# VH-VL binders against A disintegrin and metalloproteinase with thrombospondin motifs 9 (ADAMTS9), part 10

Target 1, 201 residues: A disintegrin and metalloproteinase with thrombospondin motifs 9 (ADAMTS9), of Homo sapiens (Human) (q9p2n4r1735to1935)
Amino acid sequence: LPQNCKEVKRLKGASEDGEYFLMIRGKLLKIFCAGMHSDHPKEYVTLVHGDSENFSEVYGHRLHNPTECPYNGSRRDDCQCRKDYTAAGFSSFQKIRIDLTSMQIITTDLQFARTSEGHPVPFATAGDCYSAAKCPQGRFSINLYGTGLSLTESARWISQGNYAVSDIKKSPDGTRVVGKCGGYCGKCTPSSGTGLEVRVL
Below, E stands for the ipSAE of ESMFold2; O stands for the ipSAE of OpenDDE; V2 stands for 0.75 times the mean of E and O plus 0.25 times the DockQ between their complexes.

## First folded at step 5 (VH-VL)

Design v02 (from b02 with heavy chain L104Y; framework fv_amivantamab_arm2; at its last look DockQ between E and O 0.03; V2 from the best seeds 0.00; counts 0 for: pae E 11.8 > 2, off the site)
Fold by ESMFold2-Fast, scan of step 5:
Structure v02 (fold): chain C 201 residues (1-201), chain A 120 residues (1-120), chain B 107 residues (1-107)
Amino acid sequence: as target 1 above (201 residues)
Amino acid sequence: QVQLVQSGAEVKKPGASVKVSCETSGYTFTDYGISWVRQAPGHGLEWMGWISAYNGDTNYAQKLQGRVTMTTDTSTSTAYMELRSLRSDDTAVYYCARSGYEWYPYFDYWGQGTLVTVSS
Amino acid sequence: DIQMTQSPSSVSASVGDRVTITCRASQDISSWLAWFQHKPGKAPKLLIYAASSLQSGVPSRFSGSGSGTDFTLTISSLQPEDFATYYCQQYDSYPYTFGQGTRLEIK
């Protein structure tokens, strides 16, 4: 059985991008192989719950000089907000890249990301420029259910920014994570930089 | 309507200094950085460095370290690039370009370019 | 420094053709790649950022793909105004570096 997309190409003579079953850490997993016409094919995990539950956001409704968290931290379409924060973005993910050697999701690989608002945002990251200290508005959502993978117990996030906070909730099995990040002009990113370690369920 | 407008062409002798300006409009100046990119005649594009309009932090290409200084004036929404100890191989069109900070540092809007000719 | 290599260095094509330009990074840059169009006497124009995101105002015949080390810019149906030099640029790490350029010429 092939263990990576390069072996799919070598052992099965496959040259088309698509889903293939790979033996990964003793488990048979469905992996999307991209770039199969080249000598550098890459592995991606197709997300069963797709872009509706796998997304990243930098919230762009920058407040006009608030002194406290408005609306008790609630998001409002009618906020007295400056919508001129041009680094705002929203990206949703149909597939995410996996490095099978390190067993990490490569959060900055946006090959199968769709950016529907503003600028692309890496997987598992969120932030804002909300102008209120400790009032996070950016969101991310991870749902690995049905992929055969989960985040390890070592998966952590760090808050970046002088007044940034993060509220990150991880399911007990590591398949579901939701994050709310930001505060003033803050963000949260994986503590390892761009990688999130996964394990086979 | 984002615009970056650069100062006019310069002719300099070797050893002189040149200071190019980049006046911006149509956006909040402090929400972006400014990168400087040059192109020598018949050659490709070369990144020179970046400056934050928010706090003035800079990052310069190693080969220009010690010869280049980038500054901003928030009151006029203008960025400046000064290159010292000019050599003939510094002859190039110099561009300023708007770049985001950590999340989005790509160059979405550019100035029209300033030709700097260095000759004896 | 990350080296960016484009191929081909020059391509001749006719209006209506599909044109493909490739760019290779000397190390993994994830999706942190932009494509620029550069015409004589004008500033470079951003076409694609984050490897595959189309810049606002750029025609949909332009598309980008790829990740890691290998990237492609495609023009699906070449128009007269598309004859130009095209550059890829990585913004993964300092110093930011450009490819050598691909000249797209009339056949």
Scores: ipSAE 0.007, ipTM 0.598, lowest interface PAE 8.8, mean pLDDT 87
Fold by ESMFold2, look of step 6:
Structure v02 (fold): chain C 201 residues (1-201), chain A 120 residues (1-120), chain B 107 residues (1-107)
Amino acid sequence: as target 1 above (201 residues)
Amino acid sequence: QVQLVQSGAEVKKPGASVKVSCETSGYTFTDYGISWVRQAPGHGLEWMGWISAYNGDTNYAQKLQGRVTMTTDTSTSTAYMELRSLRSDDTAVYYCARSGYEWYPYFDYWGQGTLVTVSS
Amino acid sequence: DIQMTQSPSSVSASVGDRVTITCRASQDISSWLAWFQHKPGKAPKLLIYAASSLQSGVPSRFSGSGSGTDFTLTISSLQPEDFATYYCQQYDSYPYTFGQGTRLEIK
């Protein structure tokens, strides 16, 4: 069986984008091959739970009084806020790119993302400029259930920025991760040292 | 298979309290939150609040602040909702629903509902 | 709070008809809108999430569309089992709010 999308072209004579079964680390994995008419096809994983459970956000509101964390950190449309954070954005994902050599998710590939608000936001990334009082509003969500992949336990997030803070929750089976991230201004991203590594189930 | 099973119907007098249970199975309890939704007779659905099974964080509808308490017991995979100082307009069917954490709480699995009747 | 307004409040239709229910949000909610079916004596059932994504196990005759403030649920060919009340729900901002419901009566 092919081990990457370029090999699918070579072994099967295929030139159309679509789902193919590949042999990855000795196991079958369904991979969407994109750019098959070119010399450099790319490997994507189709997310079974799609946009509703796979998204990244930089929240656009900033508190008038950033020394507070109102509403126990809950988001409110009636907050004393201004919608003026120019880095704000929201992206949701139907597919994510994977580097099959390193087994890393390539979070900056947005080919199969939809940016419904503001700037594109990489997968597994969140941030805001809401509060200096440990009150993160930016959110991301990962749901790999049904893809044949899970995150390894090595995956770590780092926070960057003034008063940056994160609250990251991982499921024990590695298929679900949710995060709240932010600062004044701050973001969280997967650590470059650990990356966002997955394994085939 | 994912299941949410609620406690039975209750009849209460004004001023009393009610505690509804929601026992879950078929998934890892701490991976999701639980939302509570009610429907009064002749009315639509009303979201009451949410609790994280992971750490016990809650978010309550402002209308119910001070009267509602949501808790979980991880050892039994059970969520609870207590509503205090009951009024006649609290008569409703109360549902628990599995939801994500507070920033994506659409409800993919629901309990069967618990009728709470408040009458003197 | 974000007010969700459904139209119509009720509709009567025949088996095989195309039925359209609308939902309007009081502010832009992007695509963070779900549709539920609620039959008497049963729990509500999720049909559509993210405005247009069909929940697993829901018949393909159901579809959703819209973004921003205006959303539509469509049943392309009405079946007798589709008698129910339908609710939209926004999940863009707390508190999450439901529309008032649309009662679908099958003739």
Scores: ipSAE 0.007, ipTM 0.443, lowest interface PAE 11.8, mean pLDDT 86
Fold by OpenDDE, look of step 6:
Structure v02 (fold): chain C 201 residues (1-201), chain A 120 residues (1-120), chain B 107 residues (1-107)
Amino acid sequence: as target 1 above (201 residues)
Amino acid sequence: QVQLVQSGAEVKKPGASVKVSCETSGYTFTDYGISWVRQAPGHGLEWMGWISAYNGDTNYAQKLQGRVTMTTDTSTSTAYMELRSLRSDDTAVYYCARSGYEWYPYFDYWGQGTLVTVSS
Amino acid sequence: DIQMTQSPSSVSASVGDRVTITCRASQDISSWLAWFQHKPGKAPKLLIYAASSLQSGVPSRFSGSGSGTDFTLTISSLQPEDFATYYCQQYDSYPYTFGQGTRLEIK
């Protein structure tokens, strides 16, 4: 059985983009092969719980007083705050790119992402400029359930920026991750040292 | 609407310095950075460097390091690019462009360009 | 540094034609690729960002595709105002680099 999309071309004579079954780390997984007309097709994982549970956001509201955390940190769009952060954005994901050699998700591949607001935001990334008072408002969500993959224990996030704060929760099985990230200004992103590594369930 | 307006054309002698300004409007200056790009006659576009209007962080093209300095003035929403020790091959049209941060550093709005001519 | 190679360097076409320009990166840049249109005496104009996202105000006849190392800019039906030089540009990592350009001329 093929182990990557290039082998799919070689073994099956396939040239069309689509879902294929690949042998990944000893198990059969469904992988979307893109660019099958080229010599360098890429592997993607189709997310069963697409846009609604796989998204990344840079929140656009900013407090007038960055020393505050109003509403006990709860998000309120009717806040008395600045609402003109033009560098904000919201991206949702139908498929995510995977490097089958390293078994890492390539978070910066946006080929099958949709940016519904503002600027594109990488997968598994969130941020804001809301407050310096440990009051993160940016959100990201990952749901790998049904894909046959889960995040490994080595998957870590780093906080970057001024007064950056992150609150990230991962399910025990590693298929679900949600995070709140922000600062003045701050973000969270997968560690470049560990990457966003996944394993086959 | 977003606008970037650059200073006028300059004529300099070799060894001199030039400082080009880029006045911005229509957006929050500190929400973005500014990149500088130049085009010499008969050549393509060349990235020179980037500066954050938020914290002043800079990244310059290696070939220009030591000769280029980028600055910002938040009070006037203006970016500046100074190029020193000018040579004839520095003759080019210089552009400023609005650039985002790490996940969207693309150049979505540009100044009109400033011609800098270096000749003896 | 990441090298960006465009093909072709020049192309002649007629109004109404479908035009395709390719750009290859020397290494994987994911989707951090932009396309610009540049006319003499004017500022470059952003057409596509994130490899396939159409910049606001840009006609829908322009489209971008690709991810990783191979990218394509397509003009579905060439208009008179489209004759210009086109550049791809990676913003994956410093230093940001442009392709050498593709000059689109009237046939």
Scores: ipSAE 0.024, ipTM 0.673, lowest interface PAE 3.6, mean pLDDT 92
ESMFold2 (binder alone), look of step 6: mean pLDDT 92; pTM 0.923

Design v07 (from b02 with heavy chain P105D; framework fv_amivantamab_arm2; at its last look DockQ between E and O 0.04; V2 from the best seeds 0.00; counts 0 for: pae E 11.7 > 2, placed apart)
Fold by ESMFold2, look of step 6:
Structure v07 (fold): chain C 201 residues (1-201), chain A 120 residues (1-120), chain B 107 residues (1-107)
Amino acid sequence: as target 1 above (201 residues)
Amino acid sequence: QVQLVQSGAEVKKPGASVKVSCETSGYTFTDYGISWVRQAPGHGLEWMGWISAYNGDTNYAQKLQGRVTMTTDTSTSTAYMELRSLRSDDTAVYYCARSGYEWLDYFDYWGQGTLVTVSS
Amino acid sequence: DIQMTQSPSSVSASVGDRVTITCRASQDISSWLAWFQHKPGKAPKLLIYAASSLQSGVPSRFSGSGSGTDFTLTISSLQPEDFATYYCQQYDSYPYTFGQGTRLEIK
């Protein structure tokens, strides 16, 4: 069996984008091959639980008084705030790009993302400009269940910006990560030292 | 087809002000920010600041605080940069560039540049 | 401010050569790095964003790699139109900053 999308072209004579079974690290994995008409096709994983469980958000509300963390950090529609943060955005993902040589998710490839509000937001990232009192509101969600992949234990996030803070929760099996990230203004992204490494289950 | 068209070259005396315009077309103006970048003769590119076309929020390079003002006019899809109290070392080509929010805020389309010469 | 250091400051090369330009950030910027080409009398042109993503309309001979603090722009086979100055730019944190530039000149 082919080990990447370029090998699918060579061994199977395929020239159309679509789902193919590849042999990855000795195991069978279903990979969406994009750009098959070119010399440099790209490998994507179709997310079984789709857009509703795989999204990235930069939250658009900013507190009138940024020294507060009202409601013990809960998000409320009736906050003393304004919806005017220009960096705001919400992106959801049906597929994610994977680099099969490093087994890392390429979070900045947005080819199969849908941005339903504001500006595009990379996979596994979130932010806001809500509060200087360490009160993160931006959210991201990762659900890899059913893809044949899980995140390795090494995955870590870095918070960046003034008063930046994150609250990130990972499932033990590596298929589920949720996070809240923000600052005044702040964001979280996967650490370059760990990346978003995956393994084949 | 995204285009950014800047106003023409200017010659100014030290102490004067200059205002450069950047008229945009081919996209929804309020969905992106506008950054201003300059290049002095013999030097590299220097980011001057950013303005949101949505609400007018700005972030200026600290070196230029107090001397620069960036504005937009949504009705004409035009961004403006005013630099005050000009000095001879402000002689440069000034570019506007389309940028997004702080996420993915790389400059994908640029104006043609405006030469501002400050001569004594 | 995040300092961006490019190497080398200039490169002399021939048509058909492979050229590599590096850029180092003074702190971790994840993948929030862009590469620009700048020719005299023209506006800068975006080549690569997010460290490795090729901008639409840019020839495939251009590629980018790296994350964290170390980044590379590669031109696999130089063409006459590629002689220019190349800049990296971080967009991780304000103020956004550029490298000092790498001049790619005809040998």
Scores: ipSAE 0.007, ipTM 0.448, lowest interface PAE 11.7, mean pLDDT 86
Fold by OpenDDE, look of step 6:
Structure v07 (fold): chain C 201 residues (1-201), chain A 120 residues (1-120), chain B 107 residues (1-107)
Amino acid sequence: as target 1 above (201 residues)
Amino acid sequence: QVQLVQSGAEVKKPGASVKVSCETSGYTFTDYGISWVRQAPGHGLEWMGWISAYNGDTNYAQKLQGRVTMTTDTSTSTAYMELRSLRSDDTAVYYCARSGYEWLDYFDYWGQGTLVTVSS
Amino acid sequence: DIQMTQSPSSVSASVGDRVTITCRASQDISSWLAWFQHKPGKAPKLLIYAASSLQSGVPSRFSGSGSGTDFTLTISSLQPEDFATYYCQQYDSYPYTFGQGTRLEIK
């Protein structure tokens, strides 16, 4: 059985992009093979829950007074705030790239991502410049349920920026992760040291 | 107010080690990290590495790996930078700067600098 | 490593002049860019962070702009105390890297 998309080409003579069953860590998983007409196809995981639960956001609003956290930290898009954070954006994901050798998600691959606002935001990343008062507004969501994969315990996030705050929650089975991140200015992103490692369920 | 006060100038011979201290005050030490930056005569600023005072995590410039060690003492709110196997091109003013405690951040407060001279 | 290139390397100006310094990153660093002022024998001083945010206590004549790869530091009306060397620095990823510096000297 093929273990990667390149082997699919070799063993089955496949040249079309699409979903294929690969043997990964002893189990059959459905993997989307992209670039099958080339010598270097790439492996992607189709997210069952799609855009609604797989997104990354850098919030663009910034309080005039960064020492405050109004509304008990709740987001108010109608606030009289500054909207000058140039890194702001919202990206949702239908598929995510996976390195089957390292078993890590390549968060910066946006081939199957949709950026509906501002600048593209990598997978599993969030941030803002909203406040210095522990008032994070940027959000990210990961839902791997139904893919046959889950995040390992080694998967961790690093905060970047001044007065950076992150609140990240992972489900016990590692298939669901949600995070709120921000600062003045700050963001959270998967650790470059550990990466976003997944395991087969 | 936030202050970073570094130890005095050092004169060392090639092959020796130097340990520079950076005593901090005016903020919660463990809520931040410390980065070290140096400037050789006639050159620009060069980042050396970073340490978290929160969890002790470090990241060193690759060219200095194996020769540099950064540590913190939470009881005294002091950061230390040790550079070993000194050579003449290590002659520089060394600065400590406050940075983020988890990862990447800008340097909002700096020490006054420590001159380290390496000469035979 | 991300390369930071400043322009110009040196500039001569007079009190009251408008001064502009540019910094270009070898790759997109979003807004993770800081500007520093450095005078001989003194600690570097943070002026701008997040590309355009003015550090507390810094005079409003200093401003920063840009995102992605191209950034600008502007001094709207140069004061005597502003003659120094200025550095841009990216903190998008390790290793942190600085521009080569811009020496602002009196004409």
Scores: ipSAE 0.016, ipTM 0.569, lowest interface PAE 7.3, mean pLDDT 92
Fold by ESMFold2-Fast, scan of step 5:
Structure v07 (fold): chain C 201 residues (1-201), chain A 120 residues (1-120), chain B 107 residues (1-107)
Amino acid sequence: as target 1 above (201 residues)
Amino acid sequence: QVQLVQSGAEVKKPGASVKVSCETSGYTFTDYGISWVRQAPGHGLEWMGWISAYNGDTNYAQKLQGRVTMTTDTSTSTAYMELRSLRSDDTAVYYCARSGYEWLDYFDYWGQGTLVTVSS
Amino acid sequence: DIQMTQSPSSVSASVGDRVTITCRASQDISSWLAWFQHKPGKAPKLLIYAASSLQSGVPSRFSGSGSGTDFTLTISSLQPEDFATYYCQQYDSYPYTFGQGTRLEIK
């Protein structure tokens, strides 16, 4: 059985992008092979729960004057926004790229992402700007259920920015993660090295 | 309306220094960084470095490290790029460009360019 | 440094044609690729960022695709104002690097 998309191309003579069964870490997994017409095909994991439960957000409602716009710690979409802030965005993911050598999700590969609002946001990333000091409003959602993969216990996030704080909840089996990230222009991203390392269930 | 307006053309002798300014308007200066890109006649685009208008952090192209300094003045919403020990192959049009942070670091608005000619 | 190679170096086309320009990175850059249009005497203009996201105000005939090492810019129905030099640029890793450019000329 092939162990990566390049072997699918070599062993089966396949040149079409599509789902293929690969032997990964002793288990048979369904992997989407993209770029099969080239010498450098890429491996992607198709997300069974798709873009409704796999998304990243930078929340764009900037609270810039608390004396004129009282904020009580919840999301506020009727508050005035600063005209100059343009970094907000929402991206949803149908497939995510996997590095089969390191067993890490490459969160910055947006080939199968759809950005429906503002700027593209990498997988497993969220943030905000001026939603409230220490009150995270940006959200991300990860659902790997049905893929044969889960996040390892080493998966970590780094919080950065003014009054940055994150509230990240991971299911015991590592298939489901939801995060809230933010502050005054706070965000959270997967850490380097241990990032979004996955294991075969 | 976002605008980046650069200082005018300069003619310098080898060994001199040049300081190009980039005055910005139409956005909050400290929410973005400024990248500097140059193009020598008949050549492609070359990235020189980046500066954060938020905290003044810089990252310079290795080949220019030691010769280039990037600064900002928040009170005037202006970025500066100084290149020292000029050589004839530094003759180029120099551009400033607005860039975001991390995955937003694409150059969405550019200054008009400043021609710097280095000749004896 | 990450080397960016564009092909072709030049292309001749007629108004209404579909034009494709490719860009290859010497290492994986994920989706961190931008495409610029550059006309003589003008600053470069951002067309596409994050490999496939269309910059606000850019006509929908421009589109980008690809990830990792291989990227494509497509102009679906060429217009007179589209004749220019096009550059790809990676912003994955410092130093940021540009391709050598593709000159699009009237046939």
Scores: ipSAE 0.027, ipTM 0.664, lowest interface PAE 7.4, mean pLDDT 87
ESMFold2 (binder alone), look of step 6: mean pLDDT 92; pTM 0.921

Design v09 (from b02 with heavy chain S99D G100S L104M; framework fv_amivantamab_arm2)
Fold by ESMFold2-Fast, scan of step 5:
Structure v09 (fold): chain C 201 residues (1-201), chain A 120 residues (1-120), chain B 107 residues (1-107)
Amino acid sequence: as target 1 above (201 residues)
Amino acid sequence: QVQLVQSGAEVKKPGASVKVSCETSGYTFTDYGISWVRQAPGHGLEWMGWISAYNGDTNYAQKLQGRVTMTTDTSTSTAYMELRSLRSDDTAVYYCARDSYEWMPYFDYWGQGTLVTVSS
Amino acid sequence: DIQMTQSPSSVSASVGDRVTITCRASQDISSWLAWFQHKPGKAPKLLIYAASSLQSGVPSRFSGSGSGTDFTLTISSLQPEDFATYYCQQYDSYPYTFGQGTRLEIK
């Protein structure tokens, strides 16, 4: 059995981008091979729950008075918000890049991401410039259920920025993570930089 | 293949201004910021500031605020750094580097450097 | 501003030697530290980010360790192309700051 997309090309004579079963650390996983027309195909994990549960957001509203947390932290179109915040973005993910050598998700590979609002936002990242009152509005969602992978127990996030706060919840099996991140202005990102370590279930 | 290519060496007199360009290729220009870092002869690296290629937001080192301006031209995927009121101690090699204080908080690709010499 | 102090300022070594360079931050920067190699006439090259993560394409003889305030860069078996100046850089907060550099020279 092939262990990466380059071996799929070599051992099975495959030349089409698509889903292939690879033997990864003793387990058979379904991996999407992209760039199969080239000598350097890339591995991606197709997300079973797709873009509805795999997304990253920089929230687009910025309060005029940063000491407030209006509506008890709920999102409302009628906020007393400024029009000068330009870093907003929303990206949703159908597939995410995996480095099979390091077993890390490459969070900045947006090849199979759709950015529907503003600027692109990396996987596992969220932020805002909404409030200094511990009122984070930016959100990210990770759902690896059904992929055969989970985040390692060492997976951590760091809050960065002014008045930065994060509220991150990880399921016991590591397949599900949701985060609320923000500040005035603030974000959260994986503590390992742009790589997010995974393991085979 | 990611590349950052900078404009050529400049010789300026004290009080003049210099504008260094950094033309990028091999990635989506608006997804990253550009930081500028300089190194004076016999000294270490010094961060000058950052610009967003997405919206043009900037953050300058306080020491240089008022003398430095960073801009981008999305149509040519090029970043610019202009330093005004040049002094002899501004003699340095100036580098652009791909960065984003919001998204990729390290300098993974650099331009080749531009020597700026300030002398009378 | 966060001050970054490297030790030693210079090292003389031979091909095949194990070399260690240390970097100390004046306050806790978690793991938000990068290591760069800088050769005369060339741009700095990223070796390590997030204190211990090896950049793609960088030889495995380079490794980083540490967290908080104390960090180390190790070259396990020095090669001729490794003679250069090495810099640590914190990216925890603005302004980003570099160490003063460690010059690695032929013995």
Scores: ipSAE 0.006, ipTM 0.436, lowest interface PAE 12.4, mean pLDDT 86

Design v10 (from b02 with heavy chain G100P P105G; framework fv_amivantamab_arm2)
Fold by ESMFold2-Fast, scan of step 5:
Structure v10 (fold): chain C 201 residues (1-201), chain A 120 residues (1-120), chain B 107 residues (1-107)
Amino acid sequence: as target 1 above (201 residues)
Amino acid sequence: QVQLVQSGAEVKKPGASVKVSCETSGYTFTDYGISWVRQAPGHGLEWMGWISAYNGDTNYAQKLQGRVTMTTDTSTSTAYMELRSLRSDDTAVYYCARSPYEWLGYFDYWGQGTLVTVSS
Amino acid sequence: DIQMTQSPSSVSASVGDRVTITCRASQDISSWLAWFQHKPGKAPKLLIYAASSLQSGVPSRFSGSGSGTDFTLTISSLQPEDFATYYCQQYDSYPYTFGQGTRLEIK
């Protein structure tokens, strides 16, 4: 059984991009192989819940008074806000890149992402420039259910930036994570830099 | 209204150090990071590194690691770039440039540039 | 490091012409690409970020397209003030890298 997309090409004679079964850490997983016409094909995990539950956002609204957290931290279209944050963006993900050597999701690989608003935002990342009062509005959502993978217990996020704050909630099995991140101005990113470590279920 | 104003041209001998300043105005200094980019005569643009104006976090290009130091002074809204052990191939125009995050490397405002000449 | 290659290296065009500049990355950079205009004696000016997003204050005759490894900057109707060198820049991976530049001359 092949262990990566390059071995799929070598052992199966495959030259077309598509889903293949790979033996990863003793388990058979379905992996999308891209760039199969080249010497350096790439491995991606197809997300069963797709872009509706796998997205990253830098929120575009800024409070006129950043010392407040109005509406008990909830969003409202009629907030006392400027809607001009230049880093704002929204990206949703159908597939995410996996590095099979390190067992990390490469959060900056946006090959199978759709950016529907503004700036592209890496997987598992969120931010804003909304409030200095611990009132994060940027959001990310991860749903790995059905992929055969989950985040390890060591998966952590760091808050960066001015008055940065994050509220991250992870399911017990590590397949679902929801984050609220932001500040004036702030973000949260995985503590491992560009990668999120996963394990085979 | 956003402005980045750099210090004036410098002439240095090989082995010396140079420190270029970038004084900013027209925005909240701590909301953005500053990158440094240089261009040697007849060559393209080369990214040197990034610094957070909020907490002083830095990320330097590997080729310059150990020779470059970036700092900020929030009280004057000024960023600094010091390059040590100068060589003739460090002759370049040095620019400071603004971005909101280290991973968001599109630079929306730039300083006018500082020519640093390294010669004997 | 990711290598950025621009084509053509130089082009001469008349006012009113449609001009296309291409940028190729040595590996997939998704849409993590910016385009800059650089005039002699002036600071570089951001035109496009995220491959296709027009920077505020930049004329609408400038547009960007592409994803992955192949990117294009288009000037739909060249003006005299567009005489400049144009650079693409990837910000997918450190170190950030620039193309060698395309020099645009009006004739």
Scores: ipSAE 0.007, ipTM 0.543, lowest interface PAE 8.8, mean pLDDT 88

